# VH-VL binders against f1miw6, part 3

Target 1, 251 residues: f1miw6
Amino acid sequence: MPHFAKPLLRNIITRNLFNSIKKKQCLQYLQTLRTLQYDGFTTVYFGETDIPESLVTGEDFSDGYYMPTPTWCVVHAGGSQGWVPWKYRMFLRDELCIKQEDNLFFEFCDVVKKAYGKCAIVVKERRRQDATRPKEGKETEAQAHVPSVVNLTSVTCCPEVAKSYGHKLLTLPSPYNYLNPLDSAWSSLKWFIINNRKEFCLQSVDGVYSYQYILFSDLISKGIERINLSKWRTITTKVRRWENYYLGKLS

## First folded at step 11 (VH-VL)

Design q2
Fold by OpenDDE, look of step 12:
Structure q2 (fold): chain C 251 residues (1-251), chain A 122 residues (1-122), chain B 107 residues (1-107)
Amino acid sequence: as target 1 above (251 residues)
Amino acid sequence: QVQLVESGGTLVQPGGSLRLSCAASGFTFSNYWMTWVRQAPGKGLEWVANIKQDGSTTYYVDSVRGRFTISRDNAKNSLFLQMNSLRPEDTAVYFCARSFSDYGYESAFDIWGQGTLVTVSS
Amino acid sequence: QSVLTQPPSVSVAPGKTARITCGGDNIGDKSVHWYQQKPGQAPILVVYYDSDRPSGIPERFSGSNSGNTATLTISRVEAGDEADYYCQVWDYSSHYVFGGGTKVTVL
């Protein structure tokens, strides 16, 4: 008689198991990170943020014509040393089949190698939408499936590529994304855009038509520059303290 | 002009239900996390609930969990708070607020409505 | 649940400096935001991420956060600065927490 564990118990067990697994993953991440830091690896956080054009223009589409505005993706990296001396990239999501520029991660790895030597490159775990199918069977030992590839929206991060440059690629577990200082940097950038976009607007009058242009590249550049080394140190110090807290709590 | 306008606050009996609404204007509503904050008469501010841009994620203060539901309609630039099983302790001015952070972490609330008063009394 | 402690009131003379403290365990490891609320009005964000200032907020408003104490400093206090001030944090458990509020009175 297959004991139909009441669906409620299954959900509770699944949630508890999920939480336990995620905690274990967090601990493993933190232990690995600390080991690498001890071994002389420089920690760099590599990631992307989406900037809708409406955020830049401040256009109110409340009058019912929801015209989907283009979304820009900004890719960059930073850490306790500030922004990586690598030129950030901007991609338009909708039009450009974001040809995963396979070469972009190579370029990034080369630049950080030259600047810092061996690096621990931290990226966010992308929620695989498809992992909701509980594969039924084998309690295979949760070998920490080092994902063979971490796909950002615009960039593919390959552990093997990182390794070829002497780096280590680490994936931050999704429930602990707040341990990524890059998110704080992105938030600061977006806030800067919202508050300063008017200063980057040019007006041009051509006959009967008046045009407003936003110097988008300058706006982004200035927003990134505003996040100076002191700000990065503050953000990374806070993250480090939380990491230490979790190492103590989860050990 | 960026604006939030709350509505729906009224007198209700204990155990009753009420739905609050917040109308957003002057910004792309769908780009922001939204939040409800309440303030009991003569008391401080208390966070109540947050909702992600696409409505896929919601968070609640423990005191309202299971009783309150935050939702949004991005097509109508509207935020809602369904309040069930209301208690006298829920008596407060309820504010709608915009979160400026896209990640929902360590966010501040940069735009606030004027609030709507909910009174729960026998 | 993180508890933020504020003094219930601060009195300051015009032209002087008011300091409002927000105490919490390891609050220096969190981002602190500050709100001003006048009677019958909605709160206004005056400081965010410990020390950043929104557009339109006077330079007289500044913030700091270290150890177990965050501080909102209002220099050259004016009569218009009389209000309730609240600190706020995210507690890393998907909750937002406000301090109890501080009433600033300009004498």
Scores: ipSAE 0.464, ipTM 0.796, lowest interface PAE 1.5, mean pLDDT 87
Fold by ESMFold2, fold request of step 14:
Structure q2 (fold): chain C 251 residues (1-251), chain A 122 residues (1-122), chain B 107 residues (1-107)
Amino acid sequence: as target 1 above (251 residues)
Amino acid sequence: QVQLVESGGTLVQPGGSLRLSCAASGFTFSNYWMTWVRQAPGKGLEWVANIKQDGSTTYYVDSVRGRFTISRDNAKNSLFLQMNSLRPEDTAVYFCARSFSDYGYESAFDIWGQGTLVTVSS
Amino acid sequence: QSVLTQPPSVSVAPGKTARITCGGDNIGDKSVHWYQQKPGQAPILVVYYDSDRPSGIPERFSGSNSGNTATLTISRVEAGDEADYYCQVWDYSSHYVFGGGTKVTVL
């Protein structure tokens, strides 16, 4: 039978209700963020990104004789002040050793307190939610835009840990990824990787490069370094204008 | 060598259907958003559609929404564009292009195919 | 709807500098990318994220983006730079948008 079926009307109505809830959450997020900024909190965006090894090597692994390529997770933070003076972390996502995430967030909160004082720490909403089937019983009343615990894949971000350092943890609603300048930084890093990975390879016979010879530490470190303070100011200025755009549309 | 090769462009009458294919080689196809861009004769470039790495999310220019369907088969390193209800205005060279992006926004297209010509004429 | 305005043509003498503009309301708030297209060929990315160059693009290609104008600059223009040049952004409606194109003629 031909597959000409469109989404059922019930699915369309459910999606529209979900979008209305997310619109309200975004407005609450923006209002809270502006209040904290007015109160002297330094805004810091904390998050992670995935870098598959095949993106780093540039090799085509469609040949069935190669092992599956693992994915690296990079954890860092930044804002209009540049990268936080905190050593970014890399984890191999395929391994079972990502169990120390609470200690990372404690360390992070201490570092940003010493560097900037009180911070508004922004993290993105959890990714594992089924956006096509909203959970029954999801909060529909007005509540604070602070979740009980925000779990990144590699790091657990606890609001009470942030509070103990004088920080405030905020969650950015998932449909509004454009409001996260760290996503722009991650994109810049990944484009740097694509365009510069050969420069960080040891030359092999016939000029063929292999990911075994890529100096990952140097490649990632240089990619992060090129996103300097001027670039961060450009990115955060663009985000602020996106925020104003959504405030105009959502208010 | 990183390469994209389009195929399936031909002469089709108005109201007809056509399926374009794009074969990818020399890179891990599933790392990238894939895109169709078209160029009418003597005109500029127009973005048509793109599709996320896993195929779960698609976007279309307004003029083709509901008529065109972008899809991909990562096992075959292939991108497709099903074009229905073709109009003379759809006459163009259709390029496939790759882009790296986490969510499909603010990105560029770094590798392009040479294009395949679709002509919609009575 | 987002509209990117480019001059239809620019003429430049060999060895001189060509400047190709891309105008849009608050385009400085967007990431601008630039493409070169020679007749009968596919476009080639020459600048991405306002000012970065892909691998293999000569350093005489550069870009800037501020306010309402992004600019592609080609220093020490050569005959081989004769081509159409397009700017591109992503707009608020989740669509990618190209400028109308600028033909660069090297006299």
Scores: ipSAE 0.546, ipTM 0.785, lowest interface PAE 2.2, mean pLDDT 81
Fold by OpenDDE, fold request of step 14:
Structure q2 (fold): chain C 251 residues (1-251), chain A 122 residues (1-122), chain B 107 residues (1-107)
Amino acid sequence: as target 1 above (251 residues)
Amino acid sequence: QVQLVESGGTLVQPGGSLRLSCAASGFTFSNYWMTWVRQAPGKGLEWVANIKQDGSTTYYVDSVRGRFTISRDNAKNSLFLQMNSLRPEDTAVYFCARSFSDYGYESAFDIWGQGTLVTVSS
Amino acid sequence: QSVLTQPPSVSVAPGKTARITCGGDNIGDKSVHWYQQKPGQAPILVVYYDSDRPSGIPERFSGSNSGNTATLTISRVEAGDEADYYCQVWDYSSHYVFGGGTKVTVL
């Protein structure tokens, strides 16, 4: 009977350890962020969101054949200053078209440098799917989180690139993604799309056939514009309060 | 039309088991977190459980933890709630709801089914 | 566990303004959503993220959230607005929490 308790205990211990590590990472993130803020760095949240075409079209593909609808990836950044004065990018997620535009992060870093000076650029930690089972043995010393390259789906965020522009790249630990105000902005955008997509539909009649077109770019642009500075300030203020809460709780 | 339809609610004895189903239509089911919310007769709404798009993450209210299991079949556009060790306190209308947020936090529930009644009584 | 407190009932005359409060510790730091539920019906989302409205919800419905109180405001109340109203939050502990509900009666 004693053998069955071992896997459950191991799982609990591993979960607890994992949670402890993530808490420590969160604390480190928050401390670093505060330090940078005190040092005059402007905090900018950089990220992406997926917009399935089905969200835009409202088409019901529920008739048994799950056809994956094309998905658009929107890349942008914002913070307490609102959207950054960098033009958002849209990419079609096609297995074939993941042309990582190698220069997008450079362009972004340059623009925010010009606009704000030194920035703390915050990105979400991407769950490496391939985190193979930690091999048992090596106590990986909490090696100082060497800022690792964060690969977004469409953009590679390189700490060295950020540094070359005088910025600091920070990774938000995955369990604390709710500390990213950009997610709230993305949610607002998606709500806008759902609620307003009909207003962006054009009907075209070509002979016997009627076509419905959605002005997708306009829809996205207007959705982004709707998230004004006041909304950003509200969202970032909420996040800041939670950051302070966790700084107090985890210290 | 976007729709959620619950089924499986019935009378069950205490200690019994029941499986609820929710059929989704009119939207890409696999893109959304899904949620169960219940309402006891004459009472307010209570969140029960939610499940991530890929089914890899689930959360439960403490009162049902270890007894209820939320699951989904994206191929069938279906959400499930397996309820074991049912108690009289579990008597409620159970609503299936779509969680709007893709992130699984701070979400509103924008689409609701009409609910299915579960009665736990001796 | 976050507790959301709502008044059990609010009475309002037709054409007047109803205010439904939702109290909670630091609720102003959370996103508050509001639902309308009529007898025998499913809840309907009427306000999300403190102050935004879904399509099809009249402009008479508005929300605010600050400090320890969120408020749903229904201006120019109509007979059809008689319902139970629930506030809802995510409690930052992987749980969703509803308020106790407020019955709005149109006099």
Scores: ipSAE 0.619, ipTM 0.851, lowest interface PAE 1.2, mean pLDDT 88

Design q2
Fold by ESMFold2, fold request of step 14:
Structure q2 (fold): chain C 251 residues (1-251), chain A 122 residues (1-122), chain B 107 residues (1-107)
Amino acid sequence: as target 1 above (251 residues)
Amino acid sequence: QVQLVESGGTLVQPGGSLRLSCAASGFTFSNYWMTWVRQAPGKGLEWVANIKQDGSTTYYVDSVRGRFTISRDNAKNSLFLQMNSLRPEDTAVYFCARSFSDYGYESAFDIWGQGTLVTVSS
Amino acid sequence: QSVLTQPPSVSVAPGKTARITCGGDNIGDKSVHWYQQKPGQAPILVVYYDSDRPSGIPERFSGSNSGNTATLTISRVEAGDEADYYCQVWDYSSHYVFGGGTKVTVL
């Protein structure tokens, strides 16, 4: 029997320069994060996820008609303390509804300062064109440049804003998504949506037809509540063990 | 309403090839990773392969790598498994299953087809 | 190549509680999912992410996961619960892994 049961983030064949640079970035991220944790910074993961409306409704009635399917963006944050004590934000994404909420990151920094004191705020590195893996061959952008901000799709995360509240802003390199416990939280939310959307439907009867309405805000809010402190601690404990593993292997 | 229907299972000689199909209905097929799971007679479940929502990423159990190819056609709401160089050990009921995941890990399989039997025998 | 260890069988009287275990090193750090499979049928998801229930699964199905053991608990067992039960995780080898299965017999 072959003995090639390798960890997900560890591959025998990694040849392009982009992967080598990403490994170095991951090691630097982990070393910085551990230093901040040792120095008393509370780790908080700030991020967003997309929820297609078809996931909420459960159907794709318009597959034969070439029209856009609306997508919601949910912005929230959490860590080993649970969800940040702050109302999450939702934005509708389509060609008609393009909006970024200015000052959201200011508000967030203020809330987490009051709740936890100084924080290490972790944000995932954003990839162009919905990349699921590193680009083939060399990087298209200069690796040595220092961006002035770290952008989510809907929120600008400025390091100087974080610094003004005594926080540190960190970027998690893109191929290491498993080191972001928010991804596990988002998966749990979407599984809750899939399995509970029928319980959040209201039916109305027009004299000829029956119609269903979804209590969308209640569905999302309940799904977020179901990811309680115990689940957050489970998720962050798993991430910490992955971090320790990769910190030992990327040195 | 939500259904997965497998087809194409039959008797094949060792070294032969076979293509399985799975037709999906009642849900937005392109929102889900799709998966093949097999069960040999009298045995437990074994994950075989899965494929990302857009078809760009595939994973396989080691025993089928290089022999099996998973694919999907989102316009036809269809999942496929091309099985080459078949072995007697590949004899099983093959289930089509859906899974919601953004990245293809830590997920469950919430909807299953009834399976199609593949027999590899001489 | 079994990573997950389940007892091959469990017998339980109607109305009693069945407990099906799934053992693995540090399985408490993984998300564990559970499936019910009746003879000649496809599996049905009964618990996901350790302790959550899909739509249509009654409250008498529950799950827990800590340390080296995940447990599926079926309270007030009915004859219709007689089935094979499988646990499932995703492991470090980039594989989805099922346990060997536990046959639950209702006397």
Scores: ipSAE 0.582, ipTM 0.804, lowest interface PAE 2.1, mean pLDDT 81
Fold by ESMFold2, fold request of step 14:
Structure q2 (fold): chain C 251 residues (1-251), chain A 122 residues (1-122), chain B 107 residues (1-107)
Amino acid sequence: as target 1 above (251 residues)
Amino acid sequence: QVQLVESGGTLVQPGGSLRLSCAASGFTFSNYWMTWVRQAPGKGLEWVANIKQDGSTTYYVDSVRGRFTISRDNAKNSLFLQMNSLRPEDTAVYFCARSFSDYGYESAFDIWGQGTLVTVSS
Amino acid sequence: QSVLTQPPSVSVAPGKTARITCGGDNIGDKSVHWYQQKPGQAPILVVYYDSDRPSGIPERFSGSNSGNTATLTISRVEAGDEADYYCQVWDYSSHYVFGGGTKVTVL
């Protein structure tokens, strides 16, 4: 009976109606991405992830007291060709500098231009007011220099910088983060950290705080290396199949 | 040394309420999404609910939405499940599990507690 | 809403290879995780993200995932491998989904 199916269909339609604006943004993103891919742009996913130091050390702070732990930010990029041949960056969250981030994005655009030619650089949409919107009463995107810019917390990605190297900067709408294969790579890295940190921290002769920092860099480097070309092809193939599904369904 | 210990499972009549607790130790509790998974006697595993690291976001299986409330207290390294309007089909062993995920999707559950039995019958 | 189909049981002789399947439409587009559960015990993660092993899981446990089928492979099966095995994915409707479970018997 069709009537037994209607309650389920009504629930599905109700959920989707409240997300119709984001559906349109997703469709626009996918159509633009496909056009750029057809025009010979290499797709590169550029982004960051946060790694709390306590995730690396595995320490249990419930031994009496909670203490704030520093957070590391890792910036890298990749796609169906694997990791971009660009040295990833690590920052302590408290040591960010906007001037360094501006130079960093220029350097990144130059490297990917030399490696792949013109690129479609995809960055996840990030609300500038994730720490709640600024109370300054400014539009926050008033200047032509940074309109539609999606800021990573560690790097400013300027569309005009990308354009000056022949690239196009795209933003992936925030509800569709699973269409970003870099997030899958970040998850794999963090699971590697969780499963291998004992080998990098507990086997050291010196468990002193400075030695953990040295092992931390090696742990991250090995974790990134384990996400090889085969893994990247698997991840990007999964994402492309979902992209094709949404293009057929949403168009 | 990593450990999850559930408590609070008992016999409850239909329509009753029960609060489960899960105590975490040996790891930084606030780094992880926390999860309840249940298993009816002789049956398979069923995901029930999960909660983000800071407690701000929760998800529930449809059969318990509106009746169960997942919560956490990071200062006490504790996870909770408030179960209201209990029904016989809620009878199960309830497991506490952790998962690492930034967004709560595409993840696994790497550490599990031993479970606590909830029986709903008259 | 996803449904993961596992065979109810698999029998395997000691020293042989057990293959446990997890079927789903385009499951190769999802990350598949596998759990071992012995009677009266909590599940243990044995494979995550299709083919990776947690610390402490022996090399004879491996996984693959393509098309409509994910497979957990246990080579050189031992008596201690007798257990129920569950596959698990995340459904993009924001739900985690487990397969129905496969009982592996070592004869």
Scores: ipSAE 0.602, ipTM 0.805, lowest interface PAE 1.8, mean pLDDT 81

